# VHH binders against Probable aspartoacylase, part 23

Target 1, 295 residues: Probable aspartoacylase, of Acaryochloris marina (b0c2k7)
Amino acid sequence: MNTNHIRQVVIVGGTHGNERIGLYLVKKFNQDSSLLFRPNLTTNCLIGNPQACKENQRYIETDLNRCFIKADLDNHLLGRHEEKQAKVLHEQLGPKGNSENFLLDLHSTTANMGLTLILVNDHPFNLHLAAYLTHHNPQVRVYRWTQENQENAFVSSLCQLGFAIEVGPIPQGILLASLFKETETLIHQTLDYLEQVNRGASPPLPKTLTLFQHLEVVDYPKTSNGELAGMIHPQLQGRDYQPLNPGDPIFLTFEDQTLFYEGCSTVWPIFINEAAYYEKGIAMCLTHKQDISLK
Key: E = the ipSAE of ESMFold2; O = the ipSAE of OpenDDE; V2 = 0.75 times the mean of E and O plus 0.25 times the DockQ between their complexes.

## First folded at step 15 (VHH; framework vhh_8h5u_2)

Design x3 (from w1 with F104Y; at its last look DockQ between E and O 0.76; V2 from the best seeds 0.00; counts 0 for: pae E 2.2 > 2)
Fold by OpenDDE, look of step 15:
Formats: sequence, C-alpha cells, structure tokens
Structure x3 (fold): chain B 295 residues (1-295), chain A 123 residues (1-123)
Amino acid sequence: as target 1 above (295 residues)
Amino acid sequence: EVQVVESGGGLVQPGGSLRLSCAASGFTFSSGRYSMGWYRQAPGNQHERVAIITSGGSTRYPDSVKGRFTISRDNAKNTGYLQMNSLKSEDTAVYYCARGYDIYPGYTEFDYWGQGTQVTVSS
C-alpha cells in the first residue's frame, strides 16, 4: 500500500458553473469547516469558476476543465477568463507535476452515471483509495480517463493525488438532495481514508479494483452539412455502465432509422447524452470494464 | 496575444490547387500537446473539420477531402498548412485553422480559431 502522507486536501466545486452540487457543498463546508475536520488533515474548499457559478453557466469563455495544460498554465499570453482562472488555481493547488495536495474535483452530469470516480492517472494511492471507496459503497464506479505518457488538461490533473467525483443524473443548474448527500458521504469517506493513512493505519482493501477504462468517444450522427442527424436510441438512453454489444442500437435518426453499434466487442458506454457534450461532439464515451490487481 | 491567422485563400478553378497557411503566435505548436486543425464553413452549413494533425504528427481527414487535402506543420515557422488539390466547387467555403489539444487518440478539442480565409472554387 502507498504510504504517502497527505497533509492537505483541496475540494473544488464549481469547476463548471452550472453543476451546483459541488458548488453548494463547498459553500456548506466553507460555512462550517468543522464538518470536514480531521486531526491529521487539513481540508480546504474552493470554487473553481466563481463567475460561471454566479451566472449558472458551465463556463464564461472556455471550459475551465480544459485549461490545465502545463504549457498553457505557463503562458501568460492566454487571457480568456478560464485561462486566467486556471492560472489562479494552479498557483493555489500546484505546481502541476509537483503538488503535494490531494485534490477532489466535484462534478455532476445529466447522464445516468450514478456515483463515479474519475481517475486521470494510475497512481497507486488513488487506485487503492478508489478500491476502498468502491468496497464501502458498491454503487461507486471508477472511470479511468488516462493515456499512457499523456498530459491531462483537467483541473484534477493539477495534483497527482486525487480524482474527480462525477454524479448523475441531474439537470444542469439544479440540486438534488439525494446526490448531494451521496457526494457528501463520498467526501467524508475519502477524508476518513486519508486520516487513517495519516495515522499510519492500513485500511483493508480488496485486492482487485473494477474500473472502466476509457476507449473512445462517439459523436452523434451528423448530416452532410454538420447538423445533428439523430438522437440516442431509446434503448441506450440511461444505460450508462451497461454493456453495449455489437449490433445493439445506439442511435435513432430523425427519419426513424436505427443505427447500431458496429464495434467488434462489448463496451460500456458512459456520459450517454450528456448535455454539456453536445458542443464537444460527444454522444457518449465508450469504456472497457476491467479488473486491476492492486499491489 | 495568442492567435492563429489564416492566409492563402482565393479564387481557383475546379481541378486547381491552393495552399492555405496558418500562422500561430503567442504559442508554439511544437510545445506541449497541441494539435492543429482545419475547418471550413460553406454558406448554410455547419463547420466541417477537413483536416487534423495531432501533436504526434498523425493526420486525419474526412472522406470528403481524403486524398485531395494534406495538412502539415512547419515547426520552425510555427505555421500550419493545408494543401488542397483537385479542388471542387463543393470545396467553396471559409476555411479556418484552429489550435487543438488531443484529449484522446482520435479526439481533439480546439480552442483558438482564426478569422478564416475565403476559398472559392468556380469556373
């Protein structure tokens, strides 16, 4: 087990301004810091994109969660709102690649993803923690958004330790008490784990972690002029993390034609029909379910 | 200031060739994980991606231009190019270059766009 000592945890809510659960959790905790108290751990909460949060928009000028490439962080010529904000966050949470902070980045999705931990690296500490959390809460799923030897552009990538929490389904701009409480619980469970580690304890962990490894993104069908030509098929809608087999329906055209998954093997789609991803050309992400042995 | 600026557009006859340039400033294409893409927008159409070159040098083209268009970069000049051959009337559009980041293999997001250069293919 990784024996890293975590001195400081940073919880970021409002990376996207219209994802309200994280924002209001941060507000709650900032109002009463005792709620997150651990004797051997300092936890700070901050709002990722305050202006976007005030306006209840995902972002002001660009997606903040794409602004954390090191080259961009070091480039002061980048002057868009979220680029500047990313630099502010980098100063607080960084430096990228050498931060000692444990970072939780709170998100929500319109997709039926339940409770998801999003990993952006393969650090053993994070894997062990993910295993701990999934063991204590079987509803929790782990999505690994990693590429070999590739830099990540997400805020969560500022720190080697930590991950993003993605909860859904929830419409943009609203709160759901159930997801709010579930997210809060995950935060506490995370802090409890960190506290135990800091006390020199070794929490019992399963030897295997089940996770969903990112494979590819799938766009909506498009017309020749680039417009949407279809929708998520009703049989696929809401079936995040459920197996999609070759030949299964994936899209329904506006002409009532069914398009089928033409892959060669079973995949597990996530972020199905995520509202924010329309502009990104993402109808869903495909993943591969796998078990990882923890060392 | 970070920007990309297109040039090289113009009027050409069907079957002709044109080379567009995309001059980058305020950043270096060869630094980090930057990709570069060319898009076009014809009247009444949405933006269509016509070429991508990833940070690793991989290129992708849609079937509409595959075999006719070639994207490239000159790192020394910090400039991207789109060589367009065998041009067709259907290629008439405003062409945009953009800085991108390769999030995943086969998936690139673009964040900085040029103002575009008009390409008109007409007899």
Scores: ipSAE 0.780, ipTM 0.898, lowest interface PAE 0.8, mean pLDDT 94
Fold by ESMFold2, look of step 15:
Structure x3 (fold): chain B 295 residues (1-295), chain A 123 residues (1-123)
Amino acid sequence: as target 1 above (295 residues)
Amino acid sequence: EVQVVESGGGLVQPGGSLRLSCAASGFTFSSGRYSMGWYRQAPGNQHERVAIITSGGSTRYPDSVKGRFTISRDNAKNTGYLQMNSLKSEDTAVYYCARGYDIYPGYTEFDYWGQGTQVTVSS
């Protein structure tokens, strides 16, 4: 018999400073904390990277959402801005891997990702909540990745309970009111679920969950000099979560040559043409759509 | 201070071999499950990844060096290596070692680089 009780919910916005929806939701909630009130739940908000938020930049020296490896959190010789900020967040939200707090890390993307939950573990609590959210909010998709013998470096890995919320499409550095409202609604749906759990009145759940399991990343084509040689094919752009079949177009070169998907099976690309991922060599992430049983 | 330092560069004839070393300090490659890699940059070109070894020992190489270059690591010495065989003139570049980790399966990001060591392949 496991009975979960959430000590507190922590909502993080501005882990990347130019992802403004999460930042301004946190600012709104900090200005009026009554907006988050539930009688059986404590909810707090924080800004992940305040200096990057002030500059409207993704980060100052390095990607904060890569700084949460335990050995790095414990390594005082790592002193870049985001490495220091990661230690601050670890002090507030750790120890890493705790099950006492529930963490929502708010992100936005230029890719056509809708409302995506990004799961970095298989904790039953997270899977059950994901099933509840997808059932009650048809816009929600669930993306999962785990790697045997590899530690997750994301902010969301600080707590066992919770995940990242990635919303898009939205240009970097701006706000869109409709997406802002949709994100706020999803936060409230999440808090309503957690309130019911803490009250001992967990809602009934679907028996299965459809999710998109990470397979691999694909880089843009490059010339022999290492320069960008092509772009996302027009037939693929904006088609996040749609099937990509063997032989389908994936890239268009600057010489108007089509490159084709040469894999042996259908995949579901996501993060297609994400602006922040050009510096990382990621044109898209390939996934496998699957149903899992919750029992 | 966290750093990686390359050594072993030099002048070689086409068809020759070199072994580069990458000494790490301020962290241990085997702690935290880090990956390591080698990049190169020739004049007029962008940086190119030429080898990656993950914490689990998996290796990856681009087609331009596959079969000729071998990355390895010695955790006891906190040192990585790049064995470069059958060298060609197009392999002339500054070679940088780096530490990193897998962010996604099959995808490694690097966050610390060395200052580089020159490799020149010339008659």
Scores: ipSAE 0.575, ipTM 0.832, lowest interface PAE 2.2, mean pLDDT 91
ESMFold2 (binder alone), look of step 15: mean pLDDT 81; pTM 0.813

Design x4 (from w1 with I103L; at its last look DockQ between E and O 0.82; V2 from the best seeds 0.00; counts 0 for: pae E 2.2 > 2)
Fold by ESMFold2, look of step 15:
Structure x4 (fold): chain B 295 residues (1-295), chain A 123 residues (1-123)
Amino acid sequence: as target 1 above (295 residues)
Amino acid sequence: EVQVVESGGGLVQPGGSLRLSCAASGFTFSSGRYSMGWYRQAPGNQHERVAIITSGGSTRYPDSVKGRFTISRDNAKNTGYLQMNSLKSEDTAVYYCARGYDLFPGYTEFDYWGQGTQVTVSS
């Protein structure tokens, strides 16, 4: 444990305006902040992109969850809607990389991701909390999205402590009550842990954490003209976090030809067929399932 | 005003060469550890990535242009370049410069795009 006191917990919903679970949880908590009360925590909620939320759109001009590179935050000539909104959030939650605030960024996905924690750093505090949450909530999976020499641009990178929560499957622009409740439960489990930390408690932790380490992205098959040439294979659709072995089906072309996974080792695909990722050239993210030692 | 602006396009015979430039203003490529890339689009086609250079200087090319195209950058001039050699008729397209960053290993996401410069390869 490297951090002894959390000055503030901030819960962000609606970083993407059509991801309604997080937005409505923040609205609920803003209407009745007693729901989040813990005697040794200060917890606040923010709507990340209010105008995009009003319009039920992912974003107005550009993806807010790509606007948190430090040089861009400091560049006042970057004036698109989300670039300005990122500076507002930076004023509230910065300086970028601080250890005083804990940031929980709520997202949802059309992919069958369950309750996923997305770690953007290897801070021991975050790893320990992830272990606590997976131990106390077996539905939780941990995806580590780190890169050695590249600055992270996500909202969650504003603080060293915290991460994103990605929940699904859910269609864009709607609510699902069961997923809403499961996400709310996970928030309370997170606050319970942070309360214990601020009281000086030492929550018992497992010796290891199972996580899914990002390896690479895979695009949809394309024709020579760049048009979409196939789809996620039916045997793979909805099977996020399940093993994909060399030779397993991965795509089905519009001519009914099966394409096979040609890698040399087993991987665990996630974000399979995420609606927002078609335009990004991402059919799925491949991961390596591994256990890491917490000590 | 933040922008990237392409120049250097034109009409070239097969086998010829062109050098495209990408001038940045309103930001510096080195300040945020940005990547730079070139895309092209021919009529009836989607965008094709033709070159990427990371902030660390690593480069990536699709097989269609590998060995013929070279991306480079001059941080002091805040400018990127695409040297295109041994041009073929299928290289005819509008070429776009972009700034971005590596989101994942081997995957760059771009957030500012130029207006494009036409390259036409015909006899």
Scores: ipSAE 0.588, ipTM 0.839, lowest interface PAE 2.2, mean pLDDT 91
Fold by OpenDDE, look of step 15:
Structure x4 (fold): chain B 295 residues (1-295), chain A 123 residues (1-123)
Amino acid sequence: as target 1 above (295 residues)
Amino acid sequence: EVQVVESGGGLVQPGGSLRLSCAASGFTFSSGRYSMGWYRQAPGNQHERVAIITSGGSTRYPDSVKGRFTISRDNAKNTGYLQMNSLKSEDTAVYYCARGYDLFPGYTEFDYWGQGTQVTVSS
């Protein structure tokens, strides 16, 4: 097992300003830091996009969670609100590529994602932790949003260690006590794991980790002039992480025509009908469910 | 300041050709994982992506322009291009270039757009 000593954990909430669970968790923890206390670990919490949070908007000028490309972080000519904020966060949490922080980035989604860990790399420490968390909480799923030799633009990519937590379904701008508590529990479980590691312990882990590897994104059907031409099919709505087979219904047009999945193999869609992704042209992400052997 | 600026638009006859340029400043296309895209918007229509070139050099076109349009970049000049051949009246639109980030193969997000250049195809 590849064990690192983690001195500092940083929890970021409010990367997106209308995802309130992370924001209010950070507020809670900042009000009472003893809640996150571990003898061999320092944990700090911060708000990713304070202005967006105040306005209850996903972002002010651009998606903060796309502003962490190294070239952009190093480019002081980028002056949009979130670009500047990304640089602030980079100074605090970075440097990207050489940060020793463990970073948790808290998110929520309108999609029926349940409790999801989003990995942006294949660092063994993160994989082992993910395995630990899924073992202790079987409802937790792991989404791997990474490709070989490709830089990630997410805030979570500032640190090699860590991941994002994505919870849903929850409408934008509101709180749900159940998801709030479940997210809080995941945070504590994560900190417990890190504390054990820092104490020189090796928590027992499963031999394999089940994860969902990103494959592609799917857009909504569009008219010739670029407008929406359909919706998520009722049979697919809310079926995040459920197998989608070739020939299964995927969309329903406004003319009540059913469009079918035309892929060649079974996939596992996620972020189905995510509200924030309409502007991004993403009706869902397709993943491949796989078991990886942990070294 | 980071910006992209389109040029080269104009009036052409059907069947004609036009080459649009996209001059980038404040960043380098060849840096990082930047992609470049061309969009167009005809009156009453939404923006339509007509070409993408990824950071890796891969290109994609919709069927509406495939075989007629070619996207390219000159890294030395930090400029993108859209060569448009066999133009049709339906190609009449304001054309925009944009800086993008290729998150995954087949998916690019764009964050900086130019002011656009008018292309009119008419006899």
Scores: ipSAE 0.776, ipTM 0.898, lowest interface PAE 0.8, mean pLDDT 94
ESMFold2 (binder alone), look of step 15: mean pLDDT 81; pTM 0.810

Design x5 (from w1 with G56S; at its last look DockQ between E and O 0.79; V2 from the best seeds 0.73)
Fold by ESMFold2, look of step 15:
Structure x5 (fold): chain B 295 residues (1-295), chain A 123 residues (1-123)
Amino acid sequence: as target 1 above (295 residues)
Amino acid sequence: EVQVVESGGGLVQPGGSLRLSCAASGFTFSSGRYSMGWYRQAPGNQHERVAIITSSGSTRYPDSVKGRFTISRDNAKNTGYLQMNSLKSEDTAVYYCARGYDIFPGYTEFDYWGQGTQVTVSS
């Protein structure tokens, strides 16, 4: 039908098993679902990768948050642990791309990302909600990474409405009470907005949204043998979302040589020194800060 | 089973050429708009990416092989290729092909790997 009614909200924690804040928020809400009650909204919680959560590991065989390409979901010969788990989640939350469910996928990071919303599409509903959240919660930042003509493989791509929430900094495999509470507050702010939408309200929104658009990834410096040759420069470490200008330091080698950013324009690095990304060849992601208009 | 299998390795003299093939089974490169890549590993080294071809057809090469190596794919045969020309002794390595897809604009991750094929450049 022609209605902007959200049938349910699904909160996923533990898509990566060593990202404990999301996992334990889901456990808390499953223990007492009254904590999420809104009279015009149905909210459910799921654990994304239960076995990886049991092992306190990011994943067992492959990254679950890469397993949601439709051709892979339909390919029963792809039988690694996370590929099977992706099919289970697809059955619960699909068909892929549906607009009746709203999905929050909870993640945490060792990088100084604060409370980051990761948008994987440009749906106006998601942009409006992101604007609401940044207006009512100054800690929130919005990171967008989309690619034209390419299918998104993240669990959040199962639903057209919603996004991932990435919170940090926090070491892998542990809990931090202050960040846990900040994440819980953000969840409630999200549910409050969705409740207003389902009640037929029109929450006031700012005219623009500031977001950080993904540009590219940068790897650590390496020796000729492929070994790590340097580290994030101390002046850059922890400065996620801050400008990096041409000529600014970016790395410090083990021989105390400073390497400088050699790009021709200012960028805004994020995921600086994320522990899970060493194996992926990512020292940081570069973004462009921009404002977009809302109507 | 789902796999990629390399072939076409062997012994060649410096200055010579080889063409490597990467045959996919259990999936089709075109069904999910997958990327493919070639990596190599010489003794004492980490894996080095030597060619990537994305689902859109864009290619990337490191400076060490640029102008000498060409990656291509034939979706009808479900096979990728690495044409290696002007081979040098430093190109001696085990060459691996892999399936992947773009995660970020301009960034590809790989999730299935072949067993490798030996390329030896010597007189």
Scores: ipSAE 0.640, ipTM 0.852, lowest interface PAE 1.9, mean pLDDT 91
Fold by OpenDDE, look of step 15:
Structure x5 (fold): chain B 295 residues (1-295), chain A 123 residues (1-123)
Amino acid sequence: as target 1 above (295 residues)
Amino acid sequence: EVQVVESGGGLVQPGGSLRLSCAASGFTFSSGRYSMGWYRQAPGNQHERVAIITSSGSTRYPDSVKGRFTISRDNAKNTGYLQMNSLKSEDTAVYYCARGYDIFPGYTEFDYWGQGTQVTVSS
């Protein structure tokens, strides 16, 4: 088991300004810090993109959750709103690659993803924690958004320890009490784990962790002039984390033609029909479900 | 200031060749995880990605230009290029250079765009 001692936890909500659950959780906790109290742990909460939050927009000029490449963080010539904000956050939470903070980055999605932990590295501490959380809450899923020897651009990548929490489905700009409470519970479970570790305890963990490894992104069908040519097929809509097999319907064109998944093996799509991803050309992400042995 | 600036556009006959340049300033293409892409937009069309070169040097082209277009970078000059051969009338468009991040193999996001350079292919 990892012997890391976590002194400080930072919870970030409002990385995207129209994802309200994280924002209002942060507000709640800032109003009453005793809610997050642990004797051997300091927890601070902050809003990732305050201006975007005020305007109920995902971002002002660019996606904040893409602004954390080290080279960019070190480049003061980058002057867009979120680039500047990223530098502010980096100063507070960083330095990237050498931060001692444990970082939780709270997000929500319009996709039917339930409760998802998004890992951006393979740090054993995070894997063990993920295993702990999935064991105590079987509905929690783990999405590994990482590849070997690749730098991540997300805010969560500022710290080696931590992960993002992605909850859905929820429309942009609104709150859902159920997801709010579930996210809150997950935060408390995380803090409980950290507290136990800091006390020298070894929480019982499963020997294996089931996770969904990112494979690729899939765009919507497009016309010759680059416009949308179809939609998520009704049979696939809302089937996040469910197996998609070769030959299964994946898209429905506006002419009522069915397009089928042409991959060679079963995959597990996520972020299906995420509203924010239309501008990114992402209809879904494909993952591979796997069990990893915990060391 | 961070920017990319396209140049080299112009009028060419069908079958002709043209090389576009993308001069980067305020950042270095060879640093970090920067990718570079070329896009084009014809009248009435959406932006079409015509070439990508990733931070690792991998290149990708759509079928519409594959075999005719070549993307490259000169790190010393901090400049990207798009060599366009066997040009067709349908290649007529404003061509844009963009800085990007290779998030995953096969997926690149772009954040800084140039103002574009006009390419017209006509007899």
Scores: ipSAE 0.784, ipTM 0.900, lowest interface PAE 0.7, mean pLDDT 94
ESMFold2 (binder alone), look of step 15: mean pLDDT 81; pTM 0.809

## First folded at step 16 (VHH; framework vhh_8h5u_2)

Design y1 (from s6 with D102S; at its last look DockQ between E and O 0.82; V2 from the best seeds 0.73)
Fold by OpenDDE, look of step 16:
Structure y1 (fold): chain B 295 residues (1-295), chain A 123 residues (1-123)
Amino acid sequence: as target 1 above (295 residues)
Amino acid sequence: EVQVVESGGGLVQPGGSLRLSCAASGFTFSSGRYSMGWYRQAPGNQHERVAIITSGGSTRYPDSVKGRFTISRDNAKNTGYLQMNSLKSEDTAVYYCARGYSFFPGYTEFDYWGQGTQVTVSS
């Protein structure tokens, strides 16, 4: 892979059918391709899950953003709607592990995430780009979802170069003009960086990148029979990327009992009270704030 | 078609033992970084995870079955197992096997489930 020249960018919206920001950005750009024009770069936009988008559902039969394990992509016996769609996307964007595309996967969340870049690897090109973007927009945060010797199942994992963009808070199925414009701006800043690289330029970068490294997920409190027994505590609700200390309130039971964070160190929770994650048993993700030295 | 099928359930007295099997078809447990999990559901209750084995071979159990249940798999047979010892009346439930993905330690998602096998512990 040649990181000195990026030939093609692919922007995917509608990976989840009820996350409308990415979907309608893709529609906008497909109606007027000149909006994304760069002299030394080709940019294509596509809808990840067209049927889910038409129905305004997260997915039809299964989560598309879990269908990109290599063994599954190569297995013709997997016949659910999103499994088949994943193979279609793999054909276009792949092959996984050897793709030369730069991939942007657009998402939104009901959680107060702001503007977030989600990295699924430690490729230096992506880290440098993330540093560039966070420098130009201090509101942008970087969430790293990586685990050594583990294969990622996300659509963004099809390509070594690129990342997912996660924006919020926004209810499912609706549009917000502010988030729409902020996401669009972030896309253009990304394309500008790529264009500069393709022209042989070296944009100035900070020496360090601040990111939030995934640690673990936390479920809601449950009864003995497995039902919900509480809610996100009002003091924690909406405090994504803010420090959570040992002893801080984390949940409120239906009987108005406060449950406290029992960890031994400060963490930074994200995806707090995400609507789509109730079925997954995820009340929040915990992260550690880190400064990474860039080479 | 991708499928997992449970077997080995039955009636057993308190203190007894059972060994459940989970036969996989349409995929291989030893490839693609798959995890395997056992769940159970008693009447009126939600599904409870009773064991997980990750693609790397690590295992996890809730306190309710820890020390009594053991999850394993035979890659050559493409089959998973749940050894259940010291069974109690409260272990009575339908037991399900599932294929899953481990993204991080302590976090696994499951996408294919079997039809389940009945386990009844009664004197």
Scores: ipSAE 0.677, ipTM 0.869, lowest interface PAE 0.9, mean pLDDT 94
Fold by ESMFold2, look of step 16:
Structure y1 (fold): chain B 295 residues (1-295), chain A 123 residues (1-123)
Amino acid sequence: as target 1 above (295 residues)
Amino acid sequence: EVQVVESGGGLVQPGGSLRLSCAASGFTFSSGRYSMGWYRQAPGNQHERVAIITSGGSTRYPDSVKGRFTISRDNAKNTGYLQMNSLKSEDTAVYYCARGYSFFPGYTEFDYWGQGTQVTVSS
């Protein structure tokens, strides 16, 4: 185990400008950086999309959290607002894929996601930290958002170490004090772990980690004209991370017809009815709940 | 400048065929493992995705065009294509090509669209 293994931690808030919890946590920490002080850890905060934050909008021209493909970062002809912001962040936090920095990207959601860690790689450091956090904070869930042979494009992919924190439910553009405090606690638990690592300690870790592996996305039902034809079924709304079995209700049409989950196996839906995902054609993400062994 | 430009639209009889082209500039489809797709829009309808091809060559089609439309790409020419066969009057629309990226299995988002090319199917 290497002392001072983490050169610095960077906490990003406001990658989406209407996700206010992360933005205001960063503002709080920038106003009083002593709140983050650990003797063996350097921690910095930044605002991912300042203009979108000023406008209280998810983004100005395009989703910043889709702009971190290396080919796009290197392409100076990509000049939309968020494409430029991605290059600024790349200069500050890159080179993409570095292992010297730890990046914590703060997000919030209208979906009932609780406190979710979103992993974009399988780096053992991240898996071990996720296990520590779920063990010491039972409200935490771990979602692994990976795809074979396809580069991740999220802000968190700039660094090998780190992940996104996604908290909810909370309406867009507002604050909720209880969730704000829970998010702040999770940040401190994360920094405490990283401080321990930089001191040369070996924190005790569970032998296994329960995580939810991304499987696929499901769109809302649509009419032949492409219009919205139904809604998340009331029995499913707000039941993120709960099992959805073959034959369970999944949608309710505007004509009161129940549509059923037709898959062959149990899945665990998340991001159920996320407001930002209507424009993306995502009613929910289906996952596979699994335990993985930690060495 | 980054763009995709459609060509090949026009008037055609029911049962006829057209081949649309989508030329990319300012990026290469293979450099970032980008996807390419075709959308259409007729008056009164939402944009409908009619074909997607991933960087790996996998294709997807909605039922409305499956078996009649074929998407392909030529990375050497930095160009995608939509072969439309057995055209019906309900295929009349403005057709747009788009650059995309497969962010998750089975899920592509598109971030650059062309200006569109009109396809009109009439007897």
Scores: ipSAE 0.713, ipTM 0.881, lowest interface PAE 1.4, mean pLDDT 92
ESMFold2 (binder alone), look of step 16: mean pLDDT 80; pTM 0.807

